# Ledger of designs, part 22: miniprotein binders against q8wxe9r568to878

Target 1, 311 residues: q8wxe9r568to878
Amino acid sequence: EEEITVDVRDEFSGIVSKGDNQILQHHVLTRIHILSFLSGLAECRLGLNDILVKGNEIVLRQDIMPTTTTKWIKLHECRFHGCVDEDVFHNSRVILFNPLDACRFELMRFRTVFAEKTLPFTLRTATSVNGAEVEVQSWLRMSTGFSANRDPLTQVPCENVMIRYPVPSEWVKNFRRESVLGEKSLKAKVNRGASFGSTSVSGSEPVMRVTLGTAKYEHAFNSIVWRINRLPDKNSASGHPHCFFCHLELGSDREVPSRFANHVNVEFSMPTTSASKASVRSISVEDKTDVRKWVNYSAHYSYQVALGSIW
Short names: E, the ipSAE of ESMFold2; O, the ipSAE of OpenDDE; V2, 0.75 times the mean of E and O plus 0.25 times the DockQ between their complexes.

## First folded at step 12 (miniprotein)

Design V1 (at its last look DockQ between E and O 0.89; V2 from the best seeds 0.61)
Fold by ESMFold2, look of step 12:
Parts: sequence; structure tokens; C-alpha cells
Structure V1 (fold): chain B 311 residues (1-311), chain A 81 residues (1-81)
Amino acid sequence: as target 1 above (311 residues)
Amino acid sequence: KTKTVELKVEGMDGLSKEAFRDAMKILEALSKLPGVESVRIFIEDGTVYVIYDPSKTSPEEIIKAIEEAGFKAELVSVEEK
């Protein structure tokens, strides 16, 4: 049975400001991969929502793919696999290619401007170091400026959210046991002797709390990692901030850090091309009317939230 | 405010390279016409849908542009949208 699968994947990277997470730098790269099982020589055409073609199309009815956007995007810095006829693309914006058989390969990549005004959520973080006491607090809030957050009928989740707080390796002993249960309530947190000036006698009794997900130190990243499976959280009120709190009292020895990390790292995926809004409008296979056609969309976000100096 | 005209282009007969090249000529001709917003050409039978601004052009002008490109087209229907 003959088939062709088109995978469209966004990669967002960048730097956002502390507090309000204004986008300071961004880079959006979209890669398109092809996996096909086609008999004989099979010349294919791929139709994207390229603004330079703007809704003009020459197709068979069977080639039309379901559309999920009315947006047209500008493709920058297109790079192609050798199987693509680049002269045809440059003259006509038609993506004409002969796919590798039974082998997943990258057909093309291109850059776009970020298609949204904001990221899906903001992360505000406050840090302090005072003597032997270290405190980190973060507030995560969904952003209404991101289109997927405005309409629950078309909502697209952020999945496998990972927020990484880089920490010095000498703090590792204080975090290895600290994986806290996620909490679900408005502004709720579970405290166990945690406060500035805690009643705990041990100079190495850390307190780490989250209101959603889990947090623990992960050696792979040399960081405390706050993990949230899915945002927005279906069990939380709209606009509810999600919180991370860490209070650490360093030992009697002077373990005061000379530097604290200047950034928090944020990473997550979405099951749509939310950063570029790239969409496949058509897939044509020469002289064939009975080819099964699949399109998959995804995005991966990886960016830094500035903290500034550690004081 | 826009309308959609459906036309049938004679002699367009399917999946051939010739049909694709003919469709490209028609698209080029219609892209020059003021008021044409988009053109969809179905090469299996020569069906053409044109979304246009009726204050700037008409089905008659669209057909004329196709004829000047060397093809014969017949009006099938007009839909208001």
C-alpha cells in the first residue's frame, strides 16, 4: 500500500526578559521531513501556506489536505535536500521533489518570524542570597496574548514542560532527596517548617515546594528541574499562577556561591506548528490517485528567561 | 464582499505535465487581473475557482483573461460570499 508522510516541526529558541518575559531575541526554524513508500519513479509536489503563492494552487482534488489556518507565512533562508528542484522553487515557489524510498529524510528547512506576540506562558523568578540562605521563587502564568490560550475549543497544550534552574555542583547534597508532590489548588502551597527563619535546626534542611508538577535536582542538567506534564492545567482556575519555591540554608562552612545562574531555561513541546504557523495545503504524487497521505505537526520551544545579576 | 466564480476550461484532461503547464499559464494570466484574490485550478477536469472583488472585476473579464492566454472557458456558477 502506497503512502507518504509529511512531518512539519518548528523549533523556537530565544531569550526573554525577566519579569514580563518580553521576547528579546528569537529564532524560529522549521524542518520538513518525508517518509514515503511509493512504487516506481514518483515525482511529488508539496504545497505550503507560502505567502508568495497566497492561496493560488494547481491541484487534483485528492491532493488537498485539511487546512487548520488561514494564515500565510513568509519563508526565509530555504534550504533543500538534493532531491528538490531548486530552480522550480525559485521561479514558481513549487516544491517539486523525488523522495528517497522508504527512508525518512529532511526535505527542506526554513526560518520564519515568530507568529505570536507572546509565548504561551510567562515565568517570573525572584532570587536572593543572604549570608548562608538562598531563596528562589517562580510564578508561572498562562498568557492570554498567545492564540491557543484564548479559545478552549481550539486549545493546544504545552507538553512536558521543563524549567531548569542551574545550581552549583556543591549544592547537590541538599537537593538529591527533594522531589516534592505536585499541588493542585488556587495559590496553595504545602509548607513543612518552610519560611525565612525556619524553625528547623539543621543548617542543611532544604525546603522545596511546587503547586503543580514535580521538582528535583537532575545531574544531567546540573539543575533543579521543575517538570509539568501539561499546561494549561485542566484542574486549575483560569489565570491561576503556578509556583515553585526553594529555600536552602547552606552549612556552617562558607558555601556562599560566588555566582548564581543568570538564566532559567524553559523547554516544552506543542502538537502544532505554533511558532511558524506552517501548514501543508497539498501533497501531490505524479500519476497516482490512491496514495495514503499523512501530515504531522509539532513545535519544540527552548529558551532562556533572564534573571540578571544574582543579587 | 468577495464572490467566487466557477469556470470550466476546455481541453484540460488530467494528470499530464501538459495539464500542469497549461494551468500555470492560466494562473499567470489571472494573477495580473485587478481584483482577483486567489485562483484554484483542478487539473483533472479543468475546473477553476476564482475568488474576486466584484467592484474591480467580473466573470466576463476573468474569462477574457483566460481566452487571451489561449484557452477557452465557460462560466459554470457564481457564489456570493
Scores: ipSAE 0.453, ipTM 0.855, lowest interface PAE 1.4, mean pLDDT 80
Fold by OpenDDE base, look of step 12:
Structure V1 (fold): chain B 311 residues (1-311), chain A 81 residues (1-81)
Amino acid sequence: as target 1 above (311 residues)
Amino acid sequence: KTKTVELKVEGMDGLSKEAFRDAMKILEALSKLPGVESVRIFIEDGTVYVIYDPSKTSPEEIIKAIEEAGFKAELVSVEEK
């Protein structure tokens, strides 16, 4: 059985301001990978929603791929695999190629301007230090400005959300507790109904709380990592923020670093090319009518959010 | 305001390299016409869809352009969008 699979993946990177989470800098790289199982030399054509093509298409009806996007995108800095006829592309904007058989390879990559005005959610984080007491609080809200969030019926989730709070090495010891089985990392208590404010927590033990997901210190990142499987949460009202809270009592004010991390790292994925809005409009295989065609879309976001500090 | 015209080009066989070349000639001819926004050619049967500005071009002009490119086209339908 002959088949061709096209994987379109966005990679968003950037720096986001504190407060309103404005995108200060960003980069969107889209990569297209091909995996094909085709007998003989099969010339293939890939059609994208390239603005320079703008609906000029020569296809078989069966070559048309289902797409939900009607947007046209501007491709920047296109780079092609050697199997692509670049002359054809330059002359006609047709992506003509002879795929490597049974080998997943990067067919092409390009850059785009971020297709949205805002990120899928906003994250506000505040840190406070009072003597030897340190508090970190974050509020996560879904952005209504992000197109995928506007219609609940067509909403695309953020998946495997990871929010990392860099922790000074001196504090790592405070996130460990002795258990019968040895030292275990402190884990956040989940309280879905909690609105966290500055509360004086009496006690020498660190307290971590989240309204959704899990939070713990992870040595691999040298950070407290707040993990959320999916946003928006189906069980949460759309208007309520998700919160992370950490209270730490240090042994001495001397343990307070002169400099804290000034940013939080955010990562997540989406099951669509939400950053570029790149789409495959058609896949054609020469002299073959019975080729199974698949297109997978994804985006990965990785960015930094500035922290607010209260001293 | 745009319209879509559906045309049928004679002699198109989507299984041949010649069909693609012919389609490219048609596309090139149509792309040069004022008011043409997009062209979709189904090479399997020679169906051509043209989205155009009716203030700048017409189905008759579109057909003429295809004929000048060396092909025969017949009007199937015109729809308003």
Scores: ipSAE 0.585, ipTM 0.885, lowest interface PAE 0.6, mean pLDDT 88
ESMFold2 (binder alone), look of step 12: mean pLDDT 78; pTM 0.721

Design V2 (at its last look DockQ between E and O 0.80; V2 from the best seeds 0.67)
Fold by ESMFold2, look of step 12:
Structure V2 (fold): chain B 311 residues (1-311), chain A 81 residues (1-81)
Amino acid sequence: as target 1 above (311 residues)
Amino acid sequence: KTKTVELKVEGMDGPTKEAWRDAMKILEALSKLPGVESVRVFIEDGTVYVIYDPSKTSPEEIIKAIEEAGFKAELVSVEEK
């Protein structure tokens, strides 16, 4: 049977402020991929919520795709696959193309702005250096939920959450132990009852604790990486924080920097939603009314949380 | 401040290359008419919705512009603010 699938993926990057996680800088790159199984030289039209065409649509009612947004967005720096008629786009803002045969390909990409006021969660981090002691605490709180592009009542999870804490190379030895198959990073203890403000512990090795997920040093990032498979957690309300704690006791005060790091890196994916509110309003195939049409949305987030001052 | 007119354009019967071309001609003609803010064309039956400023144009002028582009349209309804 004849079919066309449109995949819309947003890639958010940016910088957020310490404490209140206010978005200071951001970029969204949106990529649209097509996979189609259409007979003949089918001429297709893709209708996006491009503000320059607002309200000017030519469709069949069957071409209209479900969406939860009424927003119209500005598309910046549009780039297209060779199958798109760029002259038509520049003259009329119509995305007219003849798709590749049974081959997933990137139809277009463009830049947008982040459409929401807040990110899906906030991260607060406190660091301290007291003599030979280094202490890091973070807590993560869920924000108001993000809805799916097709169902506004469905809360969209954050998946494969990764929070990276850069560490000086000198400290790496404190996060490793030797095993039969080589060196392994020490993993954090899981303590669901731990919260921000937990008592400091002492010792010659780091004590790392999390209330959710895992944490260990990862050489690929030169960082302690706190990994959470999915948020929100099934056992927690959106207002209940998830915590990370690390205590390191150094052998000499002369090896202790005045600050831990200037940022924490956050990365995660969200299915069924868009960061930009880019939305497919219609998919048209010129001479066909019996084409199965699918639209998928996803977003990937990668940003820094600033730690510019001693906290 | 705006009104929406619903029109029916004769001769549109589905997703043919000719229907797409005809709809583009109608949209282009109406976009040149002062007071027209947006145009939506359903090509399966020729239904057209036009949002317009009644101080600058009217359903009669909109129909006239469609007729000058080579098509016949009839008024179905007008919705006010």
Scores: ipSAE 0.587, ipTM 0.893, lowest interface PAE 0.9, mean pLDDT 81
Fold by OpenDDE base, look of step 12:
Structure V2 (fold): chain B 311 residues (1-311), chain A 81 residues (1-81)
Amino acid sequence: as target 1 above (311 residues)
Amino acid sequence: KTKTVELKVEGMDGPTKEAWRDAMKILEALSKLPGVESVRVFIEDGTVYVIYDPSKTSPEEIIKAIEEAGFKAELVSVEEK
């Protein structure tokens, strides 16, 4: 059976301000990969929601691909695989190519302006240092300004959310506890109903709490990593923040570094090209009518959020 | 405010190289018309959809442009959007 699969993937990178989580800097790179199993010479045409094309299309009815976006995008810095006829593209904006058979390859890449005004969620983080006591608190809220969050019926989740809090190497020992089986990393207690405020936790033992997901120190990142499988959480009421709380009592005030991390790292994926809004409008294979066509969309976000500090 | 006109071009039967060439000629001719926003050509049967500004162009002008490109077209329908 002849088939062609198109994978469209956004990569968002950026720096986000503290508090309102304004995007200070960003890059959106979209990559399109092709995997095809086609007999003989199979000249293909890929139609994108390119604003310079804007609905000027030559297609078979069967070549039209379902799309969830009605937006047109500006493609910047287009780069093509050698199998693409770039002259045709420059003259007509048609992406004409002869795919490599049975080989997944990057057909093209381009950059776009971020399609949204806000990120899918906001993260506010406060760090407090009082003597030898250190507290870190984060509040995560879904952004109403993100288009996918406005309609529950069209809600696109954030998946495999990872929030990393860089930890000074000197503090790593405080996140280890002795167990019968050896040293284990301290894990956060999950309290779904908790609203974390200024709670004085008495005791020398580090305390970590989350309202959703898991949190633990992960050596691979030298960070406390807050992991959430999916946002928004189906079991959580809309509008309430998810919280991370960490309280650490150091052995002395001397263990408080003069500088510790001033940012949090955030990563997650979405099952759509939510950053670029890039879409495949059509896939045409010359002289073939019985080709199975698939399009997969994804986005990966990776950005830093500035921390607020209270000394 | 835009309208969509559906046309039928005679002699187009894709997906052949000839159909693609013909479709390109039609697309080029129509895309240059004032008021035309988008053109979709279905090469399998020569169905053409044109989204246009009715204040700047008309189905008759669109048909004329196709004819000038060397093809024969017939009006199927006009819809307001």
Scores: ipSAE 0.668, ipTM 0.915, lowest interface PAE 0.5, mean pLDDT 89
ESMFold2 (binder alone), look of step 12: mean pLDDT 78; pTM 0.717

Design V3 (at its last look DockQ between E and O 0.63; V2 from the best seeds 0.00; counts 0 for: pae E 3.0 > 1.5)
Fold by ESMFold2, look of step 12:
Structure V3 (fold): chain B 311 residues (1-311), chain A 81 residues (1-81)
Amino acid sequence: as target 1 above (311 residues)
Amino acid sequence: KTKTVELKVEGMDGPSKEAFLDAMRILEALSKLPGVQSVRVFIEDGTVYVIYDPSKTSPEEIIKAIEEAGFKAELVSVEEK
């Protein structure tokens, strides 16, 4: 059976403000990969929701693909694999190519402007350092201004959410032997002790509490990592904030940095092109009408949330 | 206010490189005509939709531009946007 698969992946990166998570810097990159199993002459044409195409289209009705958006987007800085005829793209905005057989390859990449006004959720973080005591608190709220969150019938989840709190080098020795328990409620459970800030030096263990997901120190990231499998949470009331709390006592005031951190890292995936709204409008394979055609969409978000506290 | 003309281009009959190149020639010819705002070509049967400014051009001028490019076109309908 002959087939062609088009994978469209958005990559959002950026920096947002601490309080209202205003987008201060953003970069959206979309990569399109092709995997095909075609025989004979297999010249292919790919049509995107490129705004320069809107109303200027060369189409076959059989090649039109279902899309998840009616938006048209502006493509910037397009770069192509050598198999693409760039003159055809310049003249008609149709992506004409001869794919590599049975080999997944990147057909093209381009940049877009972030297609939403806000991110799927906001994160507010407060930090304090008092003597050898360090506290971090975060509140996560779903954004009603993000399109995937407005209508339950069209909801697209954020998956494998990671919120990373970088650990200053002065703290690493306090985490070396630590066992950390994740919690699903604000009721704290500590299996190693009951208090901080008044116990013996170097014998104190941190308390980490979450209302959703888990939190622990992860050496792979040199960070305290708050992990949430899926947002919005099916078991939580709409609009309910999700919380992270961490308290620890360092062995000496000399270990305390001048500030906790400049930022918190947020990372997650969505099964859509939510950042760009890129969509495949058509796929054609020359001289073939019985080719199985697939389009897959995904987005990955990786950004920094600024912290405003200097201590 | 714009209008849309539907035309049928003779001899264009589906999924070939030749039909694609013919459609490209039609788009290029119409891009030179003042008042043409957008063009959609269905290469399977030669159906062409043209959105145009009626103060700057007409279906007759659009057909003439296609004919000067080497293709025969017949008017099917004209509708307001």
Scores: ipSAE 0.244, ipTM 0.781, lowest interface PAE 3.0, mean pLDDT 79
Fold by OpenDDE base, look of step 12:
Structure V3 (fold): chain B 311 residues (1-311), chain A 81 residues (1-81)
Amino acid sequence: as target 1 above (311 residues)
Amino acid sequence: KTKTVELKVEGMDGPSKEAFLDAMRILEALSKLPGVQSVRVFIEDGTVYVIYDPSKTSPEEIIKAIEEAGFKAELVSVEEK
């Protein structure tokens, strides 16, 4: 059975301001990978929603791929695999190529401007230090400014959300709990519906709480990592923020480092090219009518959010 | 405001290299017409869809452009979008 699979993947990187989570800097890279199982020499054409093409297409009806986006995008800094006829592209904007057989390879990559004005959600984080007491609080809200969040029927989730709070090495010992089987990392208690305010927590033991997901110190990142499987949460009201809370009592004010991490790292994925809005409009295989065609879309976001500090 | 015209080009029975080349000629001719926004050519049967600004061009002008490119085309339908 003859088949061609196209994987379109966005990679968003950036720096986001505190508070309003304004994008201060960003980079969107889209990569297209091909995996094909085609007999003989098979010349292929890939059609994208390239603004320079703008719907000028020569196709078979069967070559048209379903797409939900009607947006046209501007491609920047296009780079192609050697199997692509770049001359054809430069002259006609047609992506003509002879794929490597039974080998997944990067066909092309390009840069785009971020397609949205806002990120899918906002994260506000505050850190406070009072003597030897340290508190970290975060509030996560879905952004109404993100197009995918406007219609619940067409909602595209954020998946495998990871929020990392860098922890000073001096504090690592505070996240260990004595267990019968040895030292175990302290895990957050899940408390749904909680809105964590400034509450005085008595006791020398660290306290972590989340309204959704899990949080624990992860040595691999040297961070407290707040993990959420899916956003928005189906069981949560859209307007209610998700919260992370951590309270630490240090042994001495001397254990408070002179410099705290001034940012939080955020990562997540989406099952669509939400950053670029890149779409495959058509896939053509020369002289073949019975080729199974697949397109997969994804985006990965990785950015830093500035922290607010209260002393 | 745009309209979409559907045309049938005679003698295009793709897929073939010849059909593709013919389609390219048609596309080139139409893309240069004032008011034409996009052109889709189905090489399998010679169906051509043209999105155009009706204030700047017409189905008749589109057909004429195809004819000048060396092909025969017939109007199938016009739809307002």
Scores: ipSAE 0.568, ipTM 0.885, lowest interface PAE 0.6, mean pLDDT 89
ESMFold2 (binder alone), look of step 12: mean pLDDT 78; pTM 0.724

Design V4 (at its last look DockQ between E and O 0.58; V2 from the best seeds 0.00; counts 0 for: pae E 2.7 > 1.5)
Fold by OpenDDE base, look of step 12:
Structure V4 (fold): chain B 311 residues (1-311), chain A 81 residues (1-81)
Amino acid sequence: as target 1 above (311 residues)
Amino acid sequence: KTKTVELKVEGMDGPSKEAFRDAIKILEALSKLPGVESVRVFFEDGTVYVIYDPSKTSPEEIIKAIEEAGFKAELVSVEEK
């Protein structure tokens, strides 16, 4: 059975301001990978939602791929695999190629301007230090400005959300507790109904709480990592913020670093090219009518959000 | 406000290299026509869809452009979108 699979993946990177989470800097890289199982030499053609092609298409009906987007995008800094006829592309904007058989390879990559005005959610974080007491609080809200969040019927989730709070090495010891089985990392208690404010937590033990997901110190990142499987949460009311809270009592004020991390790191994925809005409009295979065609879309976001500090 | 016209080109019996080449000629002719926003040619059977601004062009002008390119086309339908 002959088949061709096209994987379109966005990679968003950037820096986001504190408060309103405005995008201060960003890059969107889209990479297209091909995996094909085709007998003999088969010339393939890939059609994208390239604005320079905008609706001018010569296709077979069977070559049309279902797409949910009607947007046209500007491709910047296109780079191609050697199997692509670049002359054809430059002259006609047609992506003509002879794929490597049974080998997943990067066909092309390009850059785009971020297709949205806002990120899928906002994150506000406040850090306070009072003597030897340190508190970190974060509020996560879904952004209504993100197109995928506007219609619940077409909602595209953020998956495997990871929010990392860099922890000074001096504090790492505070996130360990002795258990009967040895040292265990402190884990957040989940309280879905909790609204975290200034809580007078009395006691020497660190407290971590989240309204959704899990939070724990992870040595691999030297950070407290707040993990959420999926956003928006189906069980949470729309518009209600998700919260992370950490309270730490240090042994002395001397353990308070002179400088804290001024940012948090956010990562997540989406099952669509939400950053670029890149789409495959058509896939053609020369002299073959019974080729199974698949297109997979994804985006990965990785960015930093500035912290607010109260000293 | 745009309209979509569906046309049938005679003698385009694809898929073939010849049909594809003919389709290119049609596409080139139509894409340059004022008021035409997009052209889709199904070269397997000669079906042509043209999205156009009705204030600037018409199905008759589109057909004429195809004829000037050396082909014959017939109007199938016009839809408003």
Scores: ipSAE 0.488, ipTM 0.853, lowest interface PAE 0.7, mean pLDDT 88
Fold by ESMFold2, look of step 12:
Structure V4 (fold): chain B 311 residues (1-311), chain A 81 residues (1-81)
Amino acid sequence: as target 1 above (311 residues)
Amino acid sequence: KTKTVELKVEGMDGPSKEAFRDAIKILEALSKLPGVESVRVFFEDGTVYVIYDPSKTSPEEIIKAIEEAGFKAELVSVEEK
């Protein structure tokens, strides 16, 4: 049967400050992909929540998508596939195109400013390096200032959250095996120097604890990776912080770094265009009335959080 | 303060490629008219909604602009916003 699918995907990248996670730099790129199965050479029209279109629309009533527009957005640096009639876009802001049949392709991309004042959650990290002792602590809190977090009945989750703590290559041997400590209690350290007056032998196995998700060293990232499947957690009270703790004791003959790392990396996805607020207001396929129309929205976030002042 | 006029443009009796391009011409013509704040064109039947400042323009001026662009339009209704 005839159908067209429009995939709208945000890509947020940036840098946030330590402590308050103020957004210092951001880059929001939105890509729109089309997959269509249409008979004949079909002329398609796509309408977005483009601020230059607000109040000035050319539509068919049957083509209006059941999407509520809460925000109009400014599209910057629009780039189009060769199948798009750019003169029509100039004159009407309608994306007019003849799609490649049965072939998924990128119809367009554009940039926007980040549509929110804050990210969905904040991450505060404190690090210390004293002699041979390294400690890292992080506190994760959902941001009440993020629009999707204001009403628990309509909340949109962050999925597959990954927080990566880079580990200097010289420390990698202290993670001899990939173990998951989870939410278990702290392990007792092995006492290697039992006699009075003896010096400590080299390092001990690290202690890692989380209150949500899992944490382990992952060689693919050269990092300790804290993974959380979904935020907010259904089993936690609103405003409850989620914690990560790591303690590593290095031997006396090892290099003592001035700090753990410059930053931590945060990645996650959301099933909505939460960064741009881009939405599809209309999809038209020539004069056809029997075409199934699908719109998928998603966002992927990848950014750096500066480390705390302790080192 | 503003008013909304509903118009019917002749010759748009289906969602043809020609009707879409004609709708673009109507939008362009009305966007140049002082006092017009927004234009919405339903090109399957030629229904046009125009929000305007009555101190700067009128349904008669709006119809005239459409006619100068090469189309015939009839006034359907006027409502206050």
Scores: ipSAE 0.329, ipTM 0.764, lowest interface PAE 2.7, mean pLDDT 80
ESMFold2 (binder alone), look of step 12: mean pLDDT 76; pTM 0.702

